# Ledger of designs, part 4: VHH binders against ORC1-type DNA replication protein 2 (cdc6-2)

Target 1, 379 residues: ORC1-type DNA replication protein 2 (cdc6-2), of Methanothermobacter thermautotrophicus (o27636)
Amino acid sequence: MKGDKRRDIRDILLHDETLFRNMNAFDPDYVPENYRYRESQMEALAVCIRPALRNGRPVNAVILGSCATGKTTAIKKIFEMVESTSEGVVCCYINCQLHTTRFGIFSQIYSKIFGHQPPETGVPFSRIYQTIMQHLASEKRALVVALDDINHLFYSKNANKVLYDILRAHEVFEGVRTGVFAVLSDIEFRYALDKNVDSIFIPQEIVFPPYTREEVFNILRDRVRVGFYPGVISDELLERITDHTMDTGDLRYGIDLLRVCGNLAEADASPVIGEEHLERALKSTGPVNLIHTVRTLNENEREFLRILADAGEDMTAGALYELFRESTGSSYSSFNRIIEKLEFLRLIDTRLTGKGVRGNSRILIPRFSREDLRRCPGF
Short names: E, the ipSAE of ESMFold2; O, the ipSAE of OpenDDE; V2, 0.75 times the mean of E and O plus 0.25 times the DockQ between their complexes.

## First folded at step 1 (VHH)

Design b2 (framework vhh_gefurulimab; at its last look DockQ between E and O 0.11; V2 from the best seeds 0.00; counts 0 for: pae E 12.5 > 2, placed apart)
Fold by OpenDDE, look of step 2:
Structure b2 (fold): chain B 379 residues (1-379), chain A 125 residues (1-125)
Amino acid sequence: as target 1 above (379 residues)
Amino acid sequence: EVQLVESGGGLVKPGGSLRLSCAASGFTFSDYAAAWFRQAPGKEREFVSAITWSGSTTYADSVKGRFTISRDNAKNSLYLQMNSLRAEDTAVYYCAADRGSYYLPTWDSGEYDYWGQGTLVTVSS
């Protein structure tokens, strides 16, 4: 009867020996000091900003690449460099997953410039916009805005508005110099821009190709170097993690896998990460992309996914709506919006089936297993 | 009742000129931004030009230098002077009003509150 030594949670918590040198190194938002594999892209970004440093207008850019190709990190790093070099350029990074409204986006710009949020009540968008642009003009500061995952703005139909407001600011405010970095994960969205916006946006295209296996390995190795103490993980194990990472096509998966392995090893009071930890981690880690995506969802969106996951069978949009309405009280319009968003996020697929008595019924299919969805925090 | 009524459309030869008018009624036109949109047969509605309540103007690239938007608030009227007309300019032209556009005219048709019925402009030899 090998006594289930339920390690006292206290013992786990008070274990003085951590494998982690810097846990932050495994955060998705961590910006590594040595960003070695995107030099050409970073140079291209810098070239776009360079005119702004010389009292010119920054060049607009479209940054293209699949998820986890280092786009966000590259942009943040360049912005940090620019801001450290000159006070004459304001760089504003905006995650469009978090900020989807026109007001929300410009509020972020406002906050970046003035160091505080605009008033939540009683101030119209126009005032915020004016305040921003007047400040830029008066202080002779250029503005570069990175709209990360701008795809989300297309769903809210705010993309063209936001781009228009930023790009045409110089027409209303003399001397204003603005530029936009639009970050896209899907090339298809490039075509979703309004023709009028397209005519003024004229962006430099900067492509972030997928990382090679070697690059992934080195990136993970760097994270290990920063995040773990020496000797915590072997190169052999790292190679395996790299392989698993490549299978997913998502670098974030590998980074998260390292973190999870580290946590498991610590829980076992092991001084090293072993194969057993990796095996356990692989079983416990859902698709990182799924977890991150689900975290960005609002309550209703998550509820819909829950309903979809629980349905067990492929259901029509109509049938699912009834369940969703019962749960949330939401309108059909809201429901459709959610479907579109989730489809866009590649969380669900939609199929038209010709077999419906009254025409083609839309079937909604989750792209992930129920088990994977349940593994998502907050689900 | 809020109304926008376009007029001035017709047949014109390439290189010719035409002036469109839009008469607003039932609301305070001076408080609104106004715009012209056009829709060619089989094509989507596209932005042509807009003017804010302050008189700031914007033009689509396709019409820039050829078209001029203006307004007369006293007459609650919007105008579009179209010069050097081309076959590609053939479309139904719509007048629209937007209360929300204070500084920059919007190119988004979805932001406009009121629409006219349109007037047909045909440019043909």
Scores: ipSAE 0.020, ipTM 0.353, lowest interface PAE 6.8, mean pLDDT 85
Fold by ESMFold2-Fast, scan of step 1:
Parts: structure tokens; C-alpha cells; sequence
Structure b2 (fold): chain B 379 residues (1-379), chain A 125 residues (1-125)
């Protein structure tokens, strides 16, 4: 009599028989042991860092490739290899979507070197910078900084300042050896560099091309071998997941789709992932870029998106602000900063209705549906 | 309270020389980059010269070779030696401080956290 039409939730939570051998294989930050199809890129990164291990300066690099072409994975993997080999090279990976200020960037470098945050109050930027560079000089350590998605620094007008401060440190701090790996989705960043930065940067270009369908299938199959027990998913079903992944252009979609399929099959107490689980996963798995982007948003920014989604198509900024003010109590200045951020993150577009001095109002256009947003955690 | 106080402004004839001083108080001046900006009546503030906490200097093209920026960290002071003055140099001169960077701000007054009240320099007969 303890049966329901639906599965017992306690049985789902306490189920000892799992399809997952290693759930970490499906995490976005997972670094696979066998990193296939990027051997030449890994070699190029190693060549850039090699001089630092021999008391020379690292070679600067521009790392080019569309979203999810393995750039971040390759950088993290080479940095782990270098730091496990020598204490003489500090490798600092910085996500510029999260750290957009000069203070923020150098606080990350400081924390990597010293193992704690710099003081939050009363310390000028110059003191933090000086402390970093004096340490590198005195300890004869090289610094390699990966600035992932450096476009965010260009939008904040901090890119040239950060690059100049890193690359020209040797002019003030004798013996300091530094290098930068600038990561971006296109080559246009070369036009945005100040002449003073461009003249010293002189990077090696390392291209991460899009994966072919065969490569995507094999990468997903590698994740299946690590993450699931044998026989959990057929190659035929994996081919279909590969097709859907190719349609999105984002490898992360296929990896997340595998995770969702596994969870659905496990909830069904099924020993295998079937076609019915894939069909359900396809209906529930939203745009991966939307999910990852909304995770970085604060509560006011999320409330903005909820109001916009619930209103449907195209709202004026004024109309949305009235509703937003009721929900958050925020000022119009704060609201405008949210618009700028969300437009930069490609979550909304802005359009003017008028062509003259009078009658110009901003229209906010969502780049997501209500249904897509509701598939995101916390919505 | 953090303060920058300019002095040394005045009336000078074309071709003359003048030395501006800026006294910093309420903070560790040696940790800051510093600059001189000027504003002529009816014009926006324009960059004149900057010196970083590392001692690196930069100058606007209009003053290059005529003006010299310097600092004395022991005295918490910034200086601008102005030579071969022209009528076009007539402006209110402002001392500014940035929390310090090796990077040289060459065009953006918005990068500076602290500003003085200004000192008037008039170049006329």
C-alpha cells in the first residue's frame, strides 16, 4: 500500500545501483586524461612556456577558436603539467567574464602566488602590483597569465592596461619574466591593441579549429567510457546525441545531454539509457550557453530576465524598469548597468524605436524563450 | 582626508617659465601615479603630463620638450616645470592621482581617483 502512480522519491534518492561510474566526466570543468585532437595545440603551448623553465621569458600567444573548441581545457592541462614539473613558473588562469577590472586581475595573480587574497581595503593597486613583481624578481620565478575570453577586458577598457602592466614589468623590475596567453573567439582583437602593447606582445598564434563530427562522436564516446558503466548507452544512440551536438555547434551540449540522459534513466531504475530518455532530455535540456551564462548573474540580474521572459516579446526599457523597481527597489542607474551587462553577454538586444532626437526609446529584445529560461537552475 | 593642493600659478609673459607644485596629504604618495591636466575657459580638460609610481613619464604632444614632470616621494610632492610658455598654455592646471599602475594614462581623465582644486596660469603681456 506504499505504492504510488509515480516512483517513490526515497527510492530514487537512496538507489545504490547507479549507471554512473564517474559523474565528474560530465562536469563542464572536467579535464580528460586523454586529450585527443589537440596534440599540435598542446605542443605549441608547451613551446611557448618552455623558455620559462630555462630561465628565459615565456613566448606570448593568442589562442583563437570558437566557443567550446577545447581552448580552456588545453590551457588548464598544460598549466597543471608545468606546475607539477617546476616551482619556477607560476601559471595563472583567469576567466575575464568574472574578473573585468585591473584590481580583480592582479588580485587573482596575487592569490595564486601567495595563497590568500590581498587586503580588500586601504591597499593601492600599485602596492599589490609591486608586491607581485618584487616576489617574481627575488624568487626568480616566471609568470604566465592566461586571460580567457579577453574580449570582456576590451569592453571594460582594461585590456591594454592589464596587458601593458604584465608585459612591461621587466622595465621596472629587473629580471622579471612574464608572458600572456590571450584567449578569444576571433582575430579582431589585434585591431584593439594600443601601439605600446602591440609592439611588445608579438604573440604566437595558436588556432583551435572546430571539431569534426567524427571527432565530436569520439570525444563523447571517451566521456561515456569514463563516466558510465559498459553497456549503459549504445553507439547508435550516441550517434544521435552527436547529431544534436553538431546542430548546436557546442560540445558542452552533448556532454550535458549525456548527463541528463543518465539521470533520467537512473530515475526510471533503468539499467540502460534508451531512446525514451534521449527524447525527454532533448525537451528538458535548454541552450547550454544560456545555462552557463545565467549561473554568473546576481539576483537582480536574474529578476530582470524573469520579468522580461514573463512579459513576452519586446518591452521598452521604461516599462520593464517600472516592474523591476517594484520587485527590487533598484535605481534607474543600476537598471541601466544591468541592461549594458546583459546586452554584452548576448542575453538581450537593444533597439531604438525612433530615428530622431525626439521619440527615441529603447526596446529590449530577449535572446531566449520563457521555456528556455525555466530550464535554467534557479528559474 | 586625501588631498592634493596645487601652487605656483600666476601671470607670466610669453617665452617665460613657471614651476607648479602639488602637495599630497592623507595617503602614501609613492604608491600613486600622478598627472597634470589643464582646462582653458570653455574647453574640456586636456591631458598635459603623467608620471607613474615607477618614475616613467609621458607628455602631450603640445607640451613635449617644453614641460618636465617630476616627483619627490620624500616630500609627497609632484612638480611641473613649464618653459617657453605660450598664450595657448593659459588654463587652470589640475594635479591628479591614480592608485598607481605601471600603465601610462595618456588620454582619459576618468582613470584618476583624486583631484586638486586647480591653479590658474595666465600667459599674456
Amino acid sequence: as target 1 above (379 residues)
Amino acid sequence: EVQLVESGGGLVKPGGSLRLSCAASGFTFSDYAAAWFRQAPGKEREFVSAITWSGSTTYADSVKGRFTISRDNAKNSLYLQMNSLRAEDTAVYYCAADRGSYYLPTWDSGEYDYWGQGTLVTVSS
Scores: ipSAE 0.000, ipTM 0.374, lowest interface PAE 10.3, mean pLDDT 81
Fold by ESMFold2, look of step 2:
Structure b2 (fold): chain B 379 residues (1-379), chain A 125 residues (1-125)
Amino acid sequence: as target 1 above (379 residues)
Amino acid sequence: EVQLVESGGGLVKPGGSLRLSCAASGFTFSDYAAAWFRQAPGKEREFVSAITWSGSTTYADSVKGRFTISRDNAKNSLYLQMNSLRAEDTAVYYCAADRGSYYLPTWDSGEYDYWGQGTLVTVSS
């Protein structure tokens, strides 16, 4: 039947009154003018790059911290500062969630240097690599590559190859100077390097600890000042958003709550963000890290998580497999590969009990709550 | 259709020599690093020798000084000259190619994109 619900999209798009002074302030890629509470980390990053400005090799770094602790912002600000100071250092930021292959990684470096993508399909990796390194050698430019969320390269088993190709380039191209900033969002995740890579990586460790509540509030307030007109949101409501942000431990959640609240208030034609907008945003804005991770899963992998969440936290692999097989028809081999993937993605933990149990000897432990999973698309 | 086809294997006495060939087709061989691996019955596949697309070579310690890897990019061919053969050299020898180009893998067969079907080398009195 014809529904009576109708939105005039044109009126919404052409609304001449808005709550947002600068909606970009709530974008994930926004680099704030005032970046605070990370002065020691910024200094450590600068010290790593400084040798490259003096015709030396950059110091490699491992940048550790939970998601949304400012790592990406710090790297982008340091790269901007270095590039404003010198043409002699190429700073290339790469999101390893998006670029997981050697070809992809080096195409990004190529594009940074030359201002355009490499030639069309069929261009071999060797030509892209050689062109990059010959340029660096002949122009006497150092290269610093930030591999953000590098665990995706470890998952695809590309990390050692990429690190080798970047860090040992000097063995083929005399005078080339390279360094890598490896960024890890899960500080409990560990990586293994081939001995040929391990001997040359030797990074400085730079830790981004969680922000305090006061720091979170001030960061969010800075974003409100840039992104909203005055009076759009009260400090009282901002305190509530801060508390919810602290509960998740993810600053991106708070920033996204602000954006969603603003959008909801505009859709209601409200001149301010009210309590009701926050309540609606809380129901629609699930845990950002969990949402992004589960989006990468296929339906069988999602069914695995549903079964585990429904059965509580302490379930043997054998017991889960029985339910999983009944629901999906999957083999034990496929089931075990799902366990490995979900463990790698840090969605579950496994432990071996010291005593036998009925079913498999592994216990499967979710790293998420049922409530949080229900806030994800498809659950 | 990508193919690597080995030839030149056979039976040889200890101290003898053989020359293995690998013909590549279906891809631009000159843009690839290439390697020889070998696998004796009941043993794991082991690295023998590799050559980069720029011509740099490396060898396993067990064959260094006795084996020589080479390539002819105009003929899309890889070669392994094996001298002073020993009984422990008995194995199926595999040709492999990797698009990676500038590194020299040593023991991880999983780094190679393309593989041949192998040629048997038997060293026996």
Scores: ipSAE 0.000, ipTM 0.320, lowest interface PAE 12.5, mean pLDDT 80
ESMFold2 (binder alone), look of step 2: mean pLDDT 82; pTM 0.842

Design b3 (framework vhh_enristomig)
Fold by ESMFold2-Fast, scan of step 1:
Structure b3 (fold): chain B 379 residues (1-379), chain A 121 residues (1-121)
Amino acid sequence: as target 1 above (379 residues)
Amino acid sequence: EVQLLESGGGEVQPGGSLRLSCAASGFTFSSYWISWYRQAPGKQREWVSTITSGGSTNYAESVKGRFTISRDNAKNTLYLQMSSLRAEDTAVYYCARETYDFLSGQPFDYWGQGTLVTVKP
């Protein structure tokens, strides 16, 4: 019997009645062991990586699908399986919403290979790049880089340079074997590759279609099995959570609803999640897209949003900068980069003031309510 | 070493009653949630009932009002009192200690060997 000599430390430490068998099942970055409804996509990813396990070059891929279609989960799962199988393949997952520069991307690759960040000062990009590629060549290791949400990298105008640097490394460093999985969350997104990149990329296209309602129900039920003890939530109530999840189009919403319902039931010392807990969860849970987007922001970007939300009305950029500068000590250049980023992320809109005002000013318009922002962690 | 041993199964006619027992050893019985599951021929294993360490109970809709789960912490024994038995209750019944593998974070239950319940006219 699996685990008959293993002691479950969490079982030993739990003194009160709890609904949660494993709270990690409801985390956004959780990778389930039984990953359903993506068998053909997993097979396609495996086919792309397989040559790297046999001293060949990995096959490049473009991974397409709307938000929350399982793209990130599939990539992380295949990467874990590959690295558990062989030391000869380095698999590096990079979130391009967080890392938008050539230096940032290659610092993540460096850290994955060497276990520490490259030196912050005095080291040119070329040295970091050379160190990575020389290591891969000398150790005969292949590199597979997943650039998740690569549209952010295209927006920053760094995509072609990063792709060129990864895919053409073999032209300078003999024996280096590299591949890229480029992930697009926006199916409507249009991108342009430079001819020098397009000629060598030649990706396999892997499509992640939207989940059906039945598939969403079954995935949520799998999370219930992992995360809760049996009988904690009824199938009838889970059907209702599935309906709300389908209305948002985002599987993460349903997973978060389960977590919140469990916490509310536990706070009530209830052995089950009831209708009242779902009703309260629906009122307290903010929009999933706002929560996830805000989670990626640094402290200065969060402070910007707090100041804007606290105003309770649209603000001019000048008025917000005065408060922001006093709070953070940031330059106007840094402040403008934050405006550009938050507008790109669709958290704010900007509008110029009308004629008759001396010098046009920008008006900053939040795309969220103060109440929704306050439901986000850290606000 | 965690051990669970089911007993009390057998043949019964529709509308009859049976009492299943599960003898537990190798852990502090009173501290854990313990469940009954069943597996009918050709079907997946399904959850039947759970009793918490504090004595609260939950039941699958198909058995609610007909089955009663209970525990005797002094005897390290779990019980399932089954009444108004139907043909569809025919299954191997398993006792399980709810747990998960700390290293993998995946759920697994410590399972007994099972006891067969057959409801025949």
Scores: ipSAE 0.000, ipTM 0.258, lowest interface PAE 18.2, mean pLDDT 80

Design b4 (framework vhh_enristomig)
Fold by ESMFold2-Fast, scan of step 1:
Structure b4 (fold): chain B 379 residues (1-379), chain A 124 residues (1-124)
Amino acid sequence: as target 1 above (379 residues)
Amino acid sequence: EVQLLESGGGEVQPGGSLRLSCAASGFTFSSYDISWYRQAPGKQREWVSTIYSGGSTNYAESVKGRFTISRDNAKNTLYLQMSSLRAEDTAVYYCAKGSLYDYVWGSEPYFDYWGQGTLVTVKP
């Protein structure tokens, strides 16, 4: 009786008719074949790595651009191309939002080289570092490390140590060839480097300017052509998804929105993505970079954001601190350090209530909608 | 309000020279780094050159040795002297408040600190 009017959950899971010709096109890790509007950036990255393929040292790079500029995609694409060409170059992509310590960074490099994590207990950092560098020297392999969102390492005061350890390895381990791609979104890079690091880094600067609305539309259309069968989504609906993507400032939001729309339409056994699917998807998706960033936060930092997200009005630092103190028992100095960190991470912004009056109250503004923030896990 | 007005563009033969100007208002010109950018049809906007408030300069590799950036703080004016022009230099040239870093990382919309541009055409 009951099965006749509603789909079985198993039927939804095992549905044979799909709108997706390639679901991978909508994954955050997907690297497109026709990566448009970044041809000059891709060429510059290739020029930096090319010496490593010829037994030389890679050229260091500073990769500059906001979170909505395709920096991560370009790096992953060039790394895949290099590793498919030669086993003599190890390309290691590290997200510095997730790995903020020297130990964490070099554990990622270790795992990339050896295919397993280093021993969790009793092994000092120096042994992990030596094992990596001895392998690179003995096997005559170059190492290129992309430190994505290196801003987090600067905040933790680990950036100069990590850069020094990678770039000066050849001084201790003869024949080691290393390079760094430092990815920056929101810091004055030149003033943050120690002189000893600056003298050896000498990076090529590669700028990823923001995409225009037309470019965003075309990128999303390319993902549609790879990921969906023809006719699954109209250009009119894709224009609307483009508008929402532009409003968030994050291309990954538009890509994820397409994935969610496709899943909702498929669950409805609809042959096309319609307006209703977009409306439902808009309520379920938040900016992907926000979700990843909040995952790195400790409980006090998350509580700060929960209090801010729960506010239906402009909230002063003083008002939030009273609620935060009741919840956490934290001091004002601890609270102020959280404001500085979250502002640095671009999760919040501050505005003064009175211009030209020093020491007036600050208003705390989430850089994303309060609803999007509440869509994050644990909020 | 920050205003930037570019001029000096035009048609030129390959190997020729042009001098672009940018008149600035609405901010203390001498206190800021100022840059030139360009955008060719169908291509991304690219950084060309920066002159820092202290007078030092930096150039994109493609224009190094051919272009010279300079400033006149008394006149609130930025200049770009272009020589040995090539077909690939054909673009709309924009003046922008700030350095390369300000352009890509600024919390304020960097397009709000741009002029309308001046067209440079090097014959095909």
Scores: ipSAE 0.000, ipTM 0.122, lowest interface PAE 19.9, mean pLDDT 78

Design b5 (framework vhh_7d4b_2)
Fold by ESMFold2-Fast, scan of step 1:
Structure b5 (fold): chain B 379 residues (1-379), chain A 121 residues (1-121)
Amino acid sequence: as target 1 above (379 residues)
Amino acid sequence: QVQLVESGGGVVQPGRSLRLSCAASGFTFSSYEMGWYRQAPGKQRELVASISSSGSTINYADSVKGRFTISRDNSKNTMYLQMNSLKPEDTAVYYCAAHPDLYWETEFDYWGQGTQVTVSS
């Protein structure tokens, strides 16, 4: 708050009443005790990991679903249940948006096993890899690695090497038992696998369908029940939050919107979340996934998105390149790399048009609105 | 309470190097994505380089790729920008910025006051 920040902070800290009974219910990493509408997916994950608890190899899985369909929550929940049952299975969850390199992935596995980072300087990949696999073999521990948003590893050209190293470790280290849960939004990743990886992977497919509006409402209501005191928010306002959540297609937006509404009401010393708090929250929360993705982009990639958004409609690659070259001076090769990257990040789609042999008539289709892009920092 | 302090700017001749530092205080540095931005007179502020909270994801503007290196030391709450082969076009005020993983208000982004880099003969 501009101009009265000191007084507002003191008042908030000294406030006798709170709307939150458990603020953790609104955290991105919160794993609910009662995980509804994913019972069949949880069962399928359990079937995949169960052999590891019986001194066998885990079954590999491909976990498919659009963003925020509960894939991450389901994986974290099953990993928690497995690790609470046995120390004989190491469950490692890796977010591939953050860890895009072979070294980075195995450093996460190392840290999960040993409780500290690998040595900072000059340790070759082979040493880290050997240390991990020798530990698993000697201690007779299974390893299950969830590669969340594995598309980032395919974009970086590291996916096949990472999968090879995990899945074929038993060929060098006798008795090592490993499995991979590959999480992605696009089923066509199978065509990007090398033959030597494809032959050993052989995954079970587990589909996370989109939540229905009724399911979203009930999930948000469960978070309200855990996170707020009774009566803090009406079902009418929760229905409106549900509508906005459905418009974004992202359950995390609704969860974050509840947290922001609660904070705004608390700052106002209101005992309930009212209409005005929701209206203020809607102006501030924005499209969280788009903001996160756009923040990772360089200036040329951002300029690409600005040109596309300003068109207000689908644009040919040729037409966009003419404008893009004028503003950035970039080569066509650099431009094509941006198209590939933004398509992998699901910010754009591409479609072929034109009947000519030498036609340059690919259509670029934005997966965001100009309005949503304007809510992002630096746009 | 929250403070980002840039240092290492100055006047250099083309082809030389500078190392910028950004010292952070008043927030959990290791939980924030960090970036270097620059603004030349009459131009919009642009991203030069960014580095994730863990240091595993790094991005560069095409104009500086191969010449600049971003790094961070979470134990010292400090971010660096090593600038090699400097060009007159690199002349700008360089800003340190911190971005939370979750964004809901511009007020949650932290910005330094900037440090001047001038490349001239």
Scores: ipSAE 0.000, ipTM 0.095, lowest interface PAE 23.9, mean pLDDT 79

Design b6 (framework vhh_7d4b_2)
Fold by ESMFold2-Fast, scan of step 1:
Order: structure tokens, then C-alpha cells, then sequence
Structure b6 (fold): chain B 379 residues (1-379), chain A 124 residues (1-124)
């Protein structure tokens, strides 16, 4: 759209004052039109939702894959496609890292259905729940809820309550049709389900494998085509950004590098992104995944990382626990929960020593350097 | 600060009876559902019985229906489990629990506050 109401913006663009054609292309939440390398996963998600479009119950799914394998993008894209096809299916995406309580989860569902937040004061959970389910029954609408990073609900002990209330709503509200897409990096959390939830969940498993280097390059090139004007970045420089992205294992890192490089080049009044802009971007920001993740950690979890980083080498769990106990006063069970959480967040790896007179010992391997951690706020 | 303290566990012969008690503090006892869970070594935790805040509704696992009775005394902030006709399969650690979430499914609540547990052993 180029008309009278956009004349001022168009004049700015015509004076070549920006490198960005569409800055939204570099947001982690951006859903591209040309979503490649996930066709079989998209088809599997569509098969799960398809019954809901025909007055049937959606099929539950467990969506498996390491961080940044396109799980969130695929879910958001299929939800958009389904809702553009029919008003008869409500698709609700919830990030469980942000919404860890039963009330919080159902407030998101409420807001998706009604377009406003539920009343803030004195409203019991049962009233919000009834309002949602009565609407779905009366309007003959199905509900599909994606619980992204559902491991956070298990850590908060709310997962079974949330899953139970969504999946068994039809037992109280006749004709209600619901399904859940549970997103996690490992299937271990399936075994934490209570019997009454496990018996009804029965999910289809959808695996998102890691992207190849060639796939990562092509995805980043697609983002460049949408986000920058032609000629802003060379394929040679994009290959280097791809190499750094592959080293992190996180596609979001490469996308953010492109954003930072563009901003630095624009600040320099350069019409192109050069080698110097990439070099500065790599030095000015730590790993985006590490920075984002450590911001969500509590002080005990952060102290764990400081001790591990200061060691400068791999540590046994026992050795780190002695230092950690001295600093925090924490129990061994609390310490083990931190290991589980940090391993799941891909901040550490754990390996068993196959040689020990007293049995198996765990070695903690940091997935970050001391230098990387020092670039994070508050370290 | 929510506290739940179980008592009444012990060793008993098959066919005999035992009564468990749970003393609760730190919340408005009469406003929330209460339940008994049990866990045998190497087995999954299971809901044995639950009771609504008023005591007007109760729910039981099929394995204990007709043998166990759940009750509560809101004036004493105490919940009870009367266990009759005990079987070796009833051997477990029994946990008192409360659901402060205000669940719509009071007959099948998901409890989030637990006591320390009391051992019940039924052996011949």
C-alpha cells in the first residue's frame, strides 16, 4: 500500500534512509509465508486438527524437538491456517515459561475466545472454566491448546491439573471437543502424568529433527529476502552467519545476528552490511539463547552457573554440590532439580562416569564459556 | 504456611481396621477439598478418596469402595480415613493432601499441598 496516507513514510524510504524492508522478519515470533523443511510435520499437525473441522474431537499430540527446531513456528502457522478456514475451531498458543499457573493458562484461553481478560478481582477458577466450556458447547466450537515448553508446568506441578481440565471437559460439559499439543524437548515428562490424565491423552508423536546447515542457510536467506532490501547482505557474509548459527544449534541466534548487523550498518549510514558489522555484532552481544535463558533463572540457578563457569573445567555433581551448599544452603534434592532444569534448557550436559568404585558419578559439562556468561546481565 | 500432619498408620493383619487422621493448618480448612493418596514401593501414586470442603461430596477409588470411608471435622481442622477389611494390597505410604486451586472437578481433584505421609503395612 502506497497512497496519500503513506506519503511521508514513502518519502523516507525513497531517500534510502533504511536497510530494513520489513523489520518484523527478524522477530523470533515471525511466521514466514514460505515455511520450508517441515512439510511432514505440518501435515501431521493438520491430521490432528482435521477431525475438529468435521464436528469431531481433535487428536492430541506430543511435539518433540530440541530448542529452535521450528516447533513454535509450525504450530502458529497451522493455527493461523485453521482459524482462517473455520470459526468452529479455537486455536490457543500458550508459552508455559510465561504462564505457569492453572489460572494463568485458562485466562489465556478465555482471552483468546472473548477478546478481553477475565475479571481480575475475586473470580474463582471454576467460574472462568465454566464460562469457557459453556461457550464451546453452546457455539459448537472445538478447542486446541498448544502448551509450549510444557516442562515449566511440570516444574510448577500444574501440568496434570491443566491437562486434566482441558482433556476431560467433555465429561461435565456434553459435546465439548478439546485437544492438546504438548511441546517439549524430551518425552521424559510423559512419565510424570497422573493415571487419570495419561489414560485420556493418548497423543500422536510429531518429531522436529535438527535442521541441516543447508536448510539453516536457506531459512536465513528467506528472512533476508523479506526483511532487507536487495543487496544489503552478500551470500558470503550470510554463510558466515550460518556457521555461527550452526555452532549455537539455535536458529534464533542467526535471525538475531541479522537484525543486529542491520541496525549497526544503519547507524553507520552504510547501504550494506559489511564484515565490520558482523564482527561488532559477534562481540557486542553474548549468545542470545544464553542471555534469554539466564534472565529467567532464579538466584540459586544463577549461582550454580557461576560456580560451574568459575571452575573453568567439567565438574562432578558431587564437587559442585559441596560448593553450592556452602553458597546457598540448599538441599541435594533442590540441587538435583536445578541440574534437571538446566540440562533441559541446554545450559549444561550430564554424563555418567563408567568407572567408579562407589558406583556411577555424574559430570556436569557447561554449554557456555566463562566469557559468554560474563556478557549476560547480572553476571 | 500450609501444614498437613498425618497420624494413625501402623502394622495390621489382613481383615482388620485402621483409622488415619490428618491435622491441617495455614488455610481456611472448610473452603477446600481434601484427599488421601497412597504410594506403594515401585508403584505410581494413586488417589484413594476425596471429600469436598463442606463434606457433602465424597469420591473413592474403585479398589477401596465399600471398605474405606473419608470424613472431615471442620471445627477441628481434621480429615479422617476409616480403613476396613484391609488387604495386603493396601500396604503403602498414605498422604493427606489439599487442593487450594478451587478445582471444578472436586470429585477428582489434583492436589498441590501434601503431608509427610504415614506408613500402613498389612501383612500376615
Amino acid sequence: as target 1 above (379 residues)
Amino acid sequence: QVQLVESGGGVVQPGRSLRLSCAASGFTFSSYAMGWYRQAPGKQRELVASISGSGGSTNYADSVKGRFTISRDNSKNTMYLQMNSLKPEDTAVYYCATDLSGSYFDWLPQFDYWGQGTQVTVSS
Scores: ipSAE 0.000, ipTM 0.185, lowest interface PAE 17.0, mean pLDDT 79

